# Designs tried in a protein design chat: VHH binders against Uncharacterized protein F14F9.5. Part 4

Target 1, 296 residues: Uncharacterized protein F14F9.5, of Caenorhabditis elegans (q9guc9)
Amino acid sequence: TSYSTSNGIRLMTFNIWNSGANVENGQQKIAKHILMVNPDVVALQEVYANVTRNLTLMLGHPWVAVERNHEYPDTAILTRHVLIPNTNLSTSGAVGVKIMLRTGFMIHFWSLHLDYTSYGPYAANNKLVDKLDQIMAGENVGRGPQIYEILNLPMMKKWMEKVEDVPIFIAGDFNGPSHLDWTEQTKKIHGDWVIRWPATKELEEREFSDTFREIYPNVVSDPGITWSTVNKFNPEWNYTIPEPQDRIDFLFYKGPVVPYQILTYSGCEKPQRIPFHSKNDYPSDHFAVFADYTFI

## First folded at step 15 (VHH; from z6 with Y34M)

Design m5
Fold by ESMFold2, fold request of step 16:
Structure m5 (fold): chain B 296 residues (1-296), chain A 122 residues (1-122)
Amino acid sequence: as target 1 above (296 residues)
Amino acid sequence: EVQLVESGGGLVQPGRSLTLSCAASGRTFSTYAMMWYRQAPGKQRELVAAIYGGSTLYADSVKGRFTISRDNAKNSIYLQMNSLRPEDTALYYCAAGWTIGYDEDLEEYYYWGQGTQVTVSS
C-alpha cells in the first residue's frame, strides 16, 4: 500500500450517510473505503454518537478523532497524525482542529456539514419558480450564515492571519452547488439559472481556492458530481422525477500548498440505487472526494 | 482525436498470466485517474484497478493477483494479471476520468477504450 510522499498530504471528505446505518455492515465498509483511499485526514459528515470510536478501532493505531461534540457530533475529523491540543473549534455545522503531520508539516483543517433544508436546486428546477430569492431561501438563512459563523470565530481569524505559515483547509458537504458550476454555459441543466451560491462565493472572496475546479476548470467535461451515488430520482415524487445531480462536497484551501490531484470516489462495485442499496459495498449516498497537495 | 487502445487479451488456462496494455493518444491524463474495468456477460461493469499519481487501488476480487502500473513517458497503463480464474473472464476496458468507481450516469465523463477480451477456460 502506498503512503503520502514526505512533502505531501492526502485529504478526504466523506459524508457517511447516517454513519453507515443505511447499508449492511456500514461502519466496517466506511473504514474499508477510508483504507482504500489511504488519506492522511478525513472530514466526516453525518456522524452519530460513538461512531468515530468504532471507526478508529477498525482503522487501528495511530488513528484518532475529534468530533464537533460528544452527544450530537454530525461532523468529525479522523487523522493518523497528531492533533494539536487545545485547538479544537466547533460551530453549529463544523469542527476544526490543527494537525501536525508526522513529517512536521502543520495544517488547520475543518470538517463541515451545512444545513440541508430549502435545497436550492429543487427550487431552480421548479418551473413555477421565477424569483431568485425563492432559490436562495436556504442560502440566506442556513448555509450562508454557517460559513460566516466559521469565518468570524476569533481563532479562525488568527488562523487566517497566519495562513502563509500554516495552510487552512475547509472540507465537507455544503448541501449546495458551487457558484463556479452554475454558469451561462451550464444553465440549461440548471433550469436556465446562473446562481452565485453564497457559501462557495464567500470562500472565494476570502481567497480560498476550490481544489476540484482549480484542477478541472471545464465545468462541462468535468462536472465533479458528488450527489448522488444512489439517489437518482426524487423519493418525494415516488421516484418519478429526476433528482438534481450536483457537486456539493468540496475541498477548499488557502496557504502555502499546491494541489496536484483530486478525484471523486465510490469504490469498485456499482452502488445500487435507493431502495435497493442495503447491500452496497460503498456505504454512502455521496461520492467521497480526496485530493493530494504538496507543501511549499 | 483522443484514443485509448487496449491490447493483450486472449484465451488462457486457469492459473496462468496475462498482461494487458492500454496506450493513450491525443492528450495526457496527468490529473485523471487511469483505470481498468471489466464486464462479464450478463454482469455490470466493475472497476478492477486504478492508478492515480503514485497510488493504486484494487477491487477485492483481484487484490494480490493483479497489478496496475503506469509509464508516463509512453502515456500507457498496464494490468498484470496473475493466477487467473474462470471468473476473471470478461471484456476488459481501459478508462480515464476524474471519478474512481462506476456510475452509468457518469459514463460520458470517462474516456473509454474499445475493450479487450480475456477468457479463462480449461
Scores: ipSAE 0.878, ipTM 0.948, lowest interface PAE 0.4, mean pLDDT 91
Fold by ESMFold2, look of step 15:
Structure m5 (fold): chain B 296 residues (1-296), chain A 122 residues (1-122)
Amino acid sequence: as target 1 above (296 residues)
Amino acid sequence: EVQLVESGGGLVQPGRSLTLSCAASGRTFSTYAMMWYRQAPGKQRELVAAIYGGSTLYADSVKGRFTISRDNAKNSIYLQMNSLRPEDTALYYCAAGWTIGYDEDLEEYYYWGQGTQVTVSS
């Protein structure tokens, strides 16, 4: 059921699709699926005001939350361990905090939700787009700057300096694929593009590791799709064009841990597609992702 | 060649037990989840149970009645099915993959067995 040994941790990222508003009893179902995964820490995206309060009540003691510091939080972190006081960080698209496990191990943990506009796969699959600079212009407006903002926050720089003592995790919805997934081997399903997506590439340059791709290096057999459980044809084109399916939810890490398990998750019942989704047991349009790590 | 082969299905009376087995050959699935799915006539395929990295997960309809287990030495998983009900009647599939859940568009990324029939009837 859970990884509760003194040497391990389970992390989860879960875009909760408008805080469960698209599904009947959505917040109860969000809490249910968190309990089914049984994680130690959850990165949440698409968090409305007051939702973490409701979720922690449903999850019960000892679950606690920290939200991005904004009237509409959008990102939050839940944990059944100890949030270290006065370590909360907020950016335009993320919230970070130091967490102490009840075993005494510590982590630095980020929940992020990068800008959704100018979604790169749409540009890459648009026949009117034939230059890389057109795709990259969209990346340089929101998602790229948001990664830069996190990495250059003064306290994040201090966390990076001490990463050999306390590992750093960056988890969330990047609203864009990994540069590790759009390769020569996969270009035929990506509009014949090979793209070094900047948000994930920047993390690699800072020596963060992509947990999914580390455990599953074969992008063909193990694509790791997280978008989407319910959106298979684009509604903005009256369902006439297939929606690009990609891995856009990630767990990155740096520091003294080793991953040994990562899986995507959508519960036991098949999610019904838009517009028949309102009674889904799984309340999101993203697969959740969870991973297990051992401290070293 | 990689194969998953189920066995242990059959006709049983309500309230009785069955054990399903799934033998894997051609590789081990150390990082994948190993899973049991079922599909009743006229219904969509659903996840029944999963085992992954020392953890287990169960559908609400089977919690407390079914138990998934793994024997790494035999490269096999099992489903112990207790207190069987008529609504458990289905074709049961063994599967391995990186996704816990069921999505028809992702079926090609799983390894699937051929299925074993379980019928619960007087």
Scores: ipSAE 0.853, ipTM 0.941, lowest interface PAE 0.5, mean pLDDT 90
Fold by OpenDDE, last read:
Structure m5 (fold): chain B 296 residues (1-296), chain A 122 residues (1-122)
Amino acid sequence: as target 1 above (296 residues)
Amino acid sequence: EVQLVESGGGLVQPGRSLTLSCAASGRTFSTYAMMWYRQAPGKQRELVAAIYGGSTLYADSVKGRFTISRDNAKNSIYLQMNSLRPEDTALYYCAAGWTIGYDEDLEEYYYWGQGTQVTVSS
């Protein structure tokens, strides 16, 4: 596996499922799959304390990491490039940093993990739910505000002012779908709901582009499902109720770059579904997502 | 109509080489990953190799022995299989899609070939 471009960058978002704790040799497998994809920058979610230290050791030089400033980091950024000192930003659900690529290009990069509670698609697929507010419960109190928190940081505003020169990437697990995916074309599989999910809609309003939808405009043929590799049925109901499958891991960008490829990733070996997942080579319950961009 | 057509399969002895071809028609797959899968009798389908842009990916079981390549002019991908083993016996599929890996629930979102049989036996 190799990737090399003079003015390109590969970005990855990777929810590492409680730092690989749910599979044998999870941290090693996390490192393995990062190396398989070989991105320039990785947005990590569900990062335990000291896990990035282990990962950077396994990945080797020149990999470095920055974590959200919290006892439980949750979000982190790995890169084989240079982290600019004193540029780290932290919010309740994200970490951001300025990165200088070895090619000389600079980027602003966010790793995001939004609140997981009151997952909207559950309500949407419940026939007893007839009010939009029931679906938006987690959005209104959790995921929406967290996006707003990122966007309202003084330093983020400064980044936005310079976005014409330095691109901003927002990557991560949004724990909610995209307004671009829940449309009239797809409402039949979403409980007959068309929903403008606030987190992704807010980013769109700020002129961020959803890389996957840009590359794949057809929401029916290319749904880009990222949830889940292993959660297929609800265990609370003895696995009799299907788990809603959706795209909830995203790569957003704004600035002078053009995407030319984006793919989801779950390794070469088929992940076994819960509860038979312990020996999975792929260590996550999310598909990873990676994309290639060219600087313009 | 979009079609993927595999060819090149056959019966070979262990240690021998074989080259599979997959020709696409009806569309180009410039943004999709192109992949080779295989399914052995009684086993689940598994990813063998993927090519996407200038990058390649291989299953651990075939790394160093198999090579995936692409000819854009011919809208084709190839799988050079060297040092074949009996455990490589399977029906081999080419596919195009937005996901690298295998999930049976996502099969409908791939373009699939009909498959070509590879049998490695002494």
Scores: ipSAE 0.928, ipTM 0.967, lowest interface PAE 0.4, mean pLDDT 96
Fold by OpenDDE, last read:
Parts: C-alpha cells; sequence; structure tokens
Structure m5 (fold): chain B 296 residues (1-296), chain A 122 residues (1-122)
C-alpha cells in the first residue's frame, strides 16, 4: 500500500470493539488493519487501559497516542504525526488534540464515542412506539449533551475561531444515526420515521460537513452502513429479530479541506457473524471508516 | 446504464499467469473503491483485491501474486494474476462500491460485473 500525503491527509475512525477482546489476537489484528489502511490519524473507540501503549508498540515508530483522561479511556487518538503537547481535551465521551502533520499542516482532531444506551433505532422499529420522545430518549440525556459538551469547551470554541486556518475533524462512533440518512426517502426501512438525530444535526448547524454524505449524496444507493459487521440479529430473541443496521460512525470536518474519498472498511476476510466471530481477522463489530482530504 | 464488464478469464495450468480486465461504462467511479472479488463453487464470495485513491490491498491468499491496477483513461481496472494455483479457480467479479470488504447484506450496494471464469488446472 502506497499513500502520498503532500497536501493531503487520511483519517480513520475505528471502534475496536472492547479493544479487540472479542476475537483471537484482537490487538494485533487492530494494529494490522490500521496499517493496512495506513491513515495519518485514527480515532479509536472502546479503548481499554494500556491498549494504546500496546498498539503504538505494535505499530512502531512514529505512531503515538493520546487518550481521554479516564481510568477507562474509551476514546483515543493515534497518529503517525506529532501530537502537540498540552492541547489534549477530554469530555465524557471524547478526546481532542492538536496535531502537526509532517507536511506542516495543523489539524484539530476529535475522537468520540457517544453514549450507547437507548439506541434510537430500536424504538423506531418498535411498532408500539408512537412518540418521538421514545426514540429520542438516549439522545436527550446522552448523545445530545455529549456533543454539546464538546462544542461548549472553551478550547473548542477557540478552535472554532481559527477554523478558517486550522481544520477541525470530529470522528467516531456516534451510537446513533444521521439526520441525513433518516429521510422521507428511507423512512420505510426506519419504521416510517423521519428523524432529525440531534448529534449530527447539531454538527450540521455548526457548519460541520458529513464527509460521507458529501461524497455520496444518495442515501438509498449509498447508505454507508457502519453497524454492524457481525451483529445482524438480536441475541435476546435467539437471533430471530434483525438488528437495525445503520450508519453510526462518522467523519465530520470544518475548515480548509476538501474530501475526495471516503470508504467503509471491514478487511479482506469476511467477518463471521455473532456468535461465530471469535476467529475473525477483522476485529470489530463496526465497519471502520476512512477518508482522504486535501488541504486548500 | 452503468455496466462493468470483465474479461481475460480462461483455463490455465498452475504456475501460469492471467490478466483480468474490467471495463466500466455509463459512469466513472472516481470516489468508489474498485475491487476484484471471486467466488468458487460452494464457497462464499470473497474480496481478492481493492484499489482506492492510489492505495491497494490484497487478500492474504493472493499477496505477492496478484496485482490490481487502474487505468482512468480507459475507465478500467485490471488484475494481474501470477503463479496461479488450483485454489484460485473461481468466477471473478469486478465491483465498485463505498465499502471495502464483503458482506452479503451489502451486496446490493455494489456495482457488479457479470464475472469472468478463471480455472486453474493441470
Amino acid sequence: as target 1 above (296 residues)
Amino acid sequence: EVQLVESGGGLVQPGRSLTLSCAASGRTFSTYAMMWYRQAPGKQRELVAAIYGGSTLYADSVKGRFTISRDNAKNSIYLQMNSLRPEDTALYYCAAGWTIGYDEDLEEYYYWGQGTQVTVSS
């Protein structure tokens, strides 16, 4: 794999599914697939303590990492570029940092993992649910506030002030769909609901661009599903009820960059579905997402 | 109408080489990954190689033997297959899509060719 970064950058978001704990040699496989994609920066979710240390060792120089400031980091950022000291930020569901690319460009980068509770699509697909608030339960108390928390940080506001010079990227597992995907065109597969999911809507209102929807405007032909590689049916019902599949891993950007490619990724070897997933070469229950941008 | 058309398949002896071609028409795939898949009898379809934004990746089973390439001027991709083995016998598909990998539930979101048969046999 060859990748030139003269005036470009490849970003990846990668929920590593409990730090690879659900597959054999999970951490090694995580490192393997990062190297296969070979991004400049990786947003990691579900990062256990000491896992980034192991990953950076496996990835080798010059890979470095920053973690959310917590006993359970959950979110982390890996990069083969330079982390600017004393620029890391932490929230309940995210870590941010300033990165200097070896080309000299600067970026502000967030890895987030929003709250997983009360996943909205479950309610949306429940025929007994007839109120929007039932679908928004997890958004109102969890995912929405967590997005606000990021945006409300004083330093994030400072980043926003300089966004014309230094782009901001927000990448991660939102544990909720996009308002751009739950539309009139797709409502038939979403329990007849059109939902303006707050997390992604808030970012749009702050003039962040959803990279995938920008590159692929057709929500029907290019749904960009990231959940799930392995979770296809609900185990509580003996795998008889389909698990809602949706795009919940995103790369948002604002600032002087232009995306020209974005893809989901699940490796070359087909992942086996739960409960036959233990030997999967691809170590995640999420599709990874990576995108290429050009600085302008 | 968008169409992917594979060619170059055939019967070859082990150790020989083949070059598959895939010509796209009806649209360009500048943002999509272009891929080669294969499906052997009784087996699931599997990703063989992908090319995207100047990057390539390969299944472990074909690394060092196969090379995927693209000619934008011809709106085509190619798969150079060297050191062919009997286990490489399959129907080979050209595909374009927004996801690299294979999930049968997402198959409908690819543009697919009709396939070209590759048979490696003594």
Scores: ipSAE 0.928, ipTM 0.966, lowest interface PAE 0.4, mean pLDDT 96

## First folded at step 18 (VHH; from m5 with Y52F)

Design e7
Fold by OpenDDE, look of step 18:
Parts: C-alpha cells; structure tokens; sequence
Structure e7 (fold): chain B 296 residues (1-296), chain A 122 residues (1-122)
C-alpha cells in the first residue's frame, strides 16, 4: 500500500533490462514491481516497441505512457497522472514531458538512458590504465554529449527558465557513476582513482541536485549501489573477474521541491545472479530507485 | 551507535498469531526503509515486509497475513503475523537501510537486529 500526500510525489527510475526479456514473464513482473512501489511517475529504460502499451494495459487506468519514439523507444515515461499534450521532447538517449499531477502541481520529467559503451569503471579497475582519458573514453563521446544534448534543447532551456515555478526531474540509467561517489574516501575501491564523471558533474553545475547524495551524504556508509542485482562477475572472463558495482541510476531534481526519502529497490525475492537469473521475480539487472518529494 | 532489538518471537501452533517488535536506538532512521527479514534453517535470508514513509510492501508468501507498522514515538516497528504456518518458522530480523530487498553483497550496509526466533509447529 502507498500513502498519498496532497503536496507530494513519488518518482521512480527503472531500467527494465531489455523489457524483461531476460526473465520469465518479465513484462508482468515489471508491472508488478511498479505497482509494489506505486510511484506517480516512472522513468523506464531499455524499452522495446509496444512494451509501454503492454505495461499500461497491465497497470490499468489511469496509467499512461510517452516514448522517445515508437520504433525503438529505449526510454519511456509512465505516469498515473496527466501527460500534457505536445510537450514531449526527445534526444538520442532521453525523453522528456510535462506532467500535470492530479493535485494540480506541474512537473517537467526526463527519462534518460545514456550510452553504455566504454564503461569507465572497467578502465579504472584495470591496472594497466594510467591515463584519465582512457577512463573518460565513453564519457567524452557518449554520455557527456548526451547530457549536453538534453540541456541544450531550446525547450529544456525554457523549462529551466521557469524552474522556480515548475520543477525539473531527470531520472534514469546514466551508465556511469557519479562524481559525488568517486572521491578520496572511496578511491581504494575504484582503482585508486578520483573521477569527476562529466554527466553528473554537468548536472551539478546546472544546479541540479542528486537526490540520493542529498539524503545520504556519506558515500562510504550509503553507497546507494544500483548496478547490479545480477551482474556480479564479468562473463567475458568466465565470471572470474568481479564486476564493478556502482551507483549509476539517478534521480536529479531542480526547482521547488524537497526530497525526504530515496531508496533503491530489488523486490522481495532475492535475485539470482547471472546465469541463474531466468526465474527471478525482480526482472532487472539494475536496482530501481525511487524518491519522495514535497512541493514547496 | 545504532541498535535494533527484536522481541516477541516464540513457539506457536499453526493458525495462531504473533506480533514481533523492533526497537531502534541511536540514530534516527527517518529516511531509511525499515524491514523485516527472516531466515529459515538451511535457507537464504529473505525480505518479509518493508515500511518506508507511509508505504508498505510484502513478500508474496506473507501478503494478506502479515502487517508491518511503525510507531515513531516509540522508535519501533512491528510485524503482526496472522495465520501462521510451519513454513513461517525462521529467525526474524529487523533491519534498516537505503535499499529494499536483499543482496549478500550489500548486507554490510544494513543495520541489523540480532533476530527473534519464530517457530510454528503443531
């Protein structure tokens, strides 16, 4: 059960792992866990064609969806509130939309899925890597530019101009860690690297707040790991090399809201690690993240 | 120092009810989810129920039978267990953390109680 507040909102980001294709009854399980959390808005990643239609059918009224595109959405937004027509935006890795809450509050909401190639932590944990550029390879050509693409959209700029009236949320799978997590305090577990990850740093510079770090400032005691529920060892090396585990799914916000809770989520049943994952009740290789905000 | 102390466990017959309590001391867990886990002999630890803000969720195996609640004034959470079954027999743990679910690799990031034994037997 969920508690509804008159001036509150629960947001969720949920990488649905190739639309649930890696587990039995994956789409049904996706819907199940969305309902378990019962957010107001969900940022979906790895969305295949027609999947949002199926999900909205399973979730039932009043759930609606917007997709980045219909052919290959990848990113989508689900909500049990009202999508404002003709406000949807799309980039190479994201979809945004204006949502009217049934309480009357308005929000601008982004679901993003940044490029997955050249995952930086792999390089950081490689003893042969001695240059920062090797770690930043995927950031410089993929994830970084995609963040700029979102921020530089003319309509996004307009949203930012009115951010004092309408909050902006950016939620999703960044496929990269946060500069807030890779610090002197944590360098020992990151190949002795302190990394200013561009995607999250850019958002900070634009005065977006990382909800999780705001609520949990201690990076050691509350790492907020979202990768991975099932990928614990690298399959390319016959599962002999540990997979770097990091927080890569985020909820950023800017505007007149205050977070008061944020949690990661992986269901009630323990996910089995790859390759024994097919019967997992939780259908994703990412932890979902959801947060509660109050409008002010 | 953070401490979670469970109580209320015991031996009961099937169909009976039992209420577990968890008292928290030290740090306030206003932002954390509070959870009940259980571990049966030879089985993995599993999430039973969670309470976070005004929301709750339950494992399928206990849904409709168990109720998690909290009393902020007493800094405590409770697990009302109705219609108990032999398969509910386990050591029950109270926990607090930033993640809802269970992962062995993340266990160190939970605050755990010592557990209270619940045995359901004829």
Amino acid sequence: as target 1 above (296 residues)
Amino acid sequence: EVQLVESGGGLVQPGRSLTLSCAASGRTFSTYAMMWYRQAPGKQRELVAAIFGGSTLYADSVKGRFTISRDNAKNSIYLQMNSLRPEDTALYYCAAGWTIGYDEDLEEYYYWGQGTQVTVSS
Scores: ipSAE 0.918, ipTM 0.960, lowest interface PAE 0.4, mean pLDDT 95
Fold by ESMFold2, fold request of step 22:
Structure e7 (fold): chain B 296 residues (1-296), chain A 122 residues (1-122)
Amino acid sequence: as target 1 above (296 residues)
Amino acid sequence: EVQLVESGGGLVQPGRSLTLSCAASGRTFSTYAMMWYRQAPGKQRELVAAIFGGSTLYADSVKGRFTISRDNAKNSIYLQMNSLRPEDTALYYCAAGWTIGYDEDLEEYYYWGQGTQVTVSS
C-alpha cells in the first residue's frame, strides 16, 4: 500500500517491451506491476494500438490514458488523475499533457521514447571507433533532434515560461546513457570513454534535473541500471559479447517540486534472460523507474 | 561498518505466526527501499515484501498473510508472517537498495543480512 502525502506525487516510467507481447499474459502483468508500484502517473513506451484501452480497463476507474497522436502510438501516459482538455502535445517520439491531481496540484508531463538506432554504448564499449565525433554523429541523427523537437514546440516554450507555477516532468526511455554516468570515475567500465551524451546534456543545459542522479550522486555505488532485465549478452552476436548495461530510462523535472525517493523496479520474481523469458512475471526488458516528489 | 541483522526465525506449525526483525546499523536508508527476500533450497531468491517512502508491496504468494513495517527511530524493519504454510519454509534475508527486485548482476548494490531460517512443518 502507497502512503503518499496530500502534497505528493509518484511518477513512473515503464518501457513495456512491445506492449507485453514477449511474455505470456503480458498486458495483465503490465497492469499488475503498475498497481504494485501504485503511481499517480505512468509514462509508457513501446505502446501498440489499443493497449492503453486494455490497460485502463485492468487498472480500473479512474485510470485514463492519452496516446501520442498516431495509429501506432509508441508512447502514452496513464493517470488516475484529471487530464486537462486540449493540452495534448505529440512529437515524433513523445506525448505530453497537463494533469491536475485530485488534490488540485497541476503538472506538465511527457512520456518519450527516443530513437534506438546507432546505440552509442555498442561503439564505445567494443572499441569499434576511436574518435568521439564518430559516436556523436550517431547521437545527432535521431535522439538529439527528438529532444529539440520537444523543446521547440510553441506550447512547450509556454510551459517553460511558467515552470515556476506548474512543474514540468520529462520521463521515458532515452535509448542512451546519461552524461552524468559516463565520467572519469566510471570510464573503465565504459571502454575508457568519458562521453557527454547529448540528449541528457541538453536537458541539463535547460536546467532540468535528473531525479535519480540528484538522489544518488555516487555513480559507482548507485549506477541505477535500467537496461536490461533480460538482455545480458547480446543476441545479435549469438550471445558471445556482453550487452552494455546502462541507465537509459530517466525522470527529469523542473519547477517547484522536491524529490525524496527514486527506485528502479522489476517485480518480485527474478526475470529469466532471453530466450527463456516467455513465462516471466515481470514483462519487460527494462527496469521500470518510479520517483516520489513533494510540491513546494 | 554497515550491518543488517535479522532475528525471529524458527520452527513453527502450519497456520501459526512469526515476526521477523531486521536491525540496521552504521547508516540510515531513507532513500533506499528496505526489503525482505526469501530463498528455499533449490529455488531462486525472491522478493517477499518491500517498504519505501511510506508505501509497501508484496509478492502474490504472501499478500494478505504477511505485513512489512518500518520503525525509523530504531532503524529497523519487520515482517509479520501470519497463516504460515509449508511452502513459506526458506532462509529469509533483509536487504536495502535503490532497486526493487532481484537481479544477480545487481546483487553488489544491495546491503544484505546473513538471513534467518523459517521452517514450517507439521
Scores: ipSAE 0.854, ipTM 0.938, lowest interface PAE 0.4, mean pLDDT 90
Fold by ESMFold2, fold request of step 22:
Structure e7 (fold): chain B 296 residues (1-296), chain A 122 residues (1-122)
Amino acid sequence: as target 1 above (296 residues)
Amino acid sequence: EVQLVESGGGLVQPGRSLTLSCAASGRTFSTYAMMWYRQAPGKQRELVAAIFGGSTLYADSVKGRFTISRDNAKNSIYLQMNSLRPEDTALYYCAAGWTIGYDEDLEEYYYWGQGTQVTVSS
């Protein structure tokens, strides 16, 4: 049983790995683990059509959902609080909404899932790669532009103008590491690269704060790995090449809140690695991330 | 110097109770989760309970029977184990870290105790 303060909020981001299709009883397990974390708001990624309806039925009243406005949603937001009508925003990789907590505090909240193709760490850890452009291929085409798509929405600009009144959270699966994690101190485990990953860099330049790295500034002792619970050696190479392990799921914030805790989460039972994952209790190949904030 | 030291294990009859203690020294863990794990012979290590920011969570197998608690003044956590069953027999470990769950690839990022044995038998 969890306890929340009246001036607090717990936010969670959870890539649900093809809506639970990779494990037995996956949707029931997704709902179970949301209840175990006991968040106020959940950013979901890899959401199939109709899955949020099933999840809100399992979670029960007062849980409600908003999905990205598309036949295939991919991203969604669940909350036990009030979705403010007519505030739903959608982009190619994200959904945003205004939420009023039962206490009356308000937030603006995004669930995002950035493009997965041309995953930068694969190129960075390949000894034959000697040019930055080879690493940045997916950043300049998919992931980077998707951040600008959010920031350029007229209503998002309005939210940014009033951020000292209503905080903005951006949560989700960035499909790429943080520029804060790939540094001179960590380059030995990153193929000897120091890379200013554009998606996280752009948010920092707009003065969003990375909650995990704010609470845990030491990247060596506290790497915050979120990829992967089950993929440790790459299956596309018959498990002969180590899979790069990175923090790629984030909670960013801007506005009048103070974080006081952030943790990754993978349930109580050890996840079995692919291809032996089908009976896992924890239904995802990502660790979930949740954080607690106090309003100020 | 950082240490986690468990105590309170022993032999108990089924249906009885036992309290485990874990004293932390050398630092505080205010931003980390603090946790109890267990490992029975021939089984994988599993998370039993976690306490974090005033919240708790429990493995399905112990819900309603076990309670984790924290005393910040003593830098300690406890596990109250009621209605013990033979299946609860295991080596119990105290741990602290930024991740809740068990992933052997992440073990180096935890602080671990040495463990205390709990045996439940007639």
Scores: ipSAE 0.883, ipTM 0.945, lowest interface PAE 0.4, mean pLDDT 92
Fold by ESMFold2, look of step 19:
Structure e7 (fold): chain B 296 residues (1-296), chain A 122 residues (1-122)
Amino acid sequence: as target 1 above (296 residues)
Amino acid sequence: EVQLVESGGGLVQPGRSLTLSCAASGRTFSTYAMMWYRQAPGKQRELVAAIFGGSTLYADSVKGRFTISRDNAKNSIYLQMNSLRPEDTALYYCAAGWTIGYDEDLEEYYYWGQGTQVTVSS
């Protein structure tokens, strides 16, 4: 990456679909697509044990990793920059760390994978419930509390206190849509619902910015769909219920940075749908998301 | 009003070079990726190259032979195709969008050109 005119950073979030187990040579393909995007920092979700070791070997020096835990990581962070010792934080669904760029700029970065067992978006899109209270009851148990858990960690509170010195990024798979995307303009494609989804709403209330929606404020022309490259109907119900297609992978930020680009990514070859996916070059059922920021 | 217009296709012998151009009119695409796709007979459309900000990305099959570039003053992108092979024969499309890759369910969110044919044959 060139730093001659401005100090920039590229961040990526990438749900790697069971650590590449669903496609042939999946871990090699994960590493390939990370290199094609050429990010500084990657938030990974669906990480199995030992996978970050394999990925950093394939990416080569100086790539390093932090995992949520070693036994059941699920979330991890990869970077080609410097992990600051003794700054690792873990929650039930996330891992965070302080990173120093080779230029000396610092960031706080989270990789997040929220609870998938809340079926609010599924129920709303398929008109399985008819009242907002029923939707919100499902959300109040899983994804909302997981955001609250991150925000209430003592060290996260310290990061927030210093956010004007060191920006905070929260990246990952929310397993649910944004309150910014389910509006009056878009309700026809969302089962006729307008819903203020609590996980993304809580971040907005803490003044985090949704990078995609900041760069692309028009929800109709630029929906930003990240789920799914390969799954259009839900197999758990014998393919009789449509799978919600939404933006569920996000890059949030707070602090002294300005975003100037964000894109979704699914490689160069069209992914084949389940069950014909095993030879896909793009190894995931999520689009990856990457964004560029300038430090201010 | 908004249009992407490709030009520069044609019949060319293997080993030769060709430059494709794509002129955009009606808007600029400062935050979108701009891309070249191709579709050979009987095959699915595939991404060949993308340019986004100061970065570029290439399909494995063309890396080292093709170069995407942009001229902001002319609101145009180009594809320099060197060392052409028969397997490069395809209809080439210019596109712009917020997603890099191809998903037919997302086609309405791209701006597409109408394509220019490249045929590599002796």
Scores: ipSAE 0.833, ipTM 0.939, lowest interface PAE 0.5, mean pLDDT 88

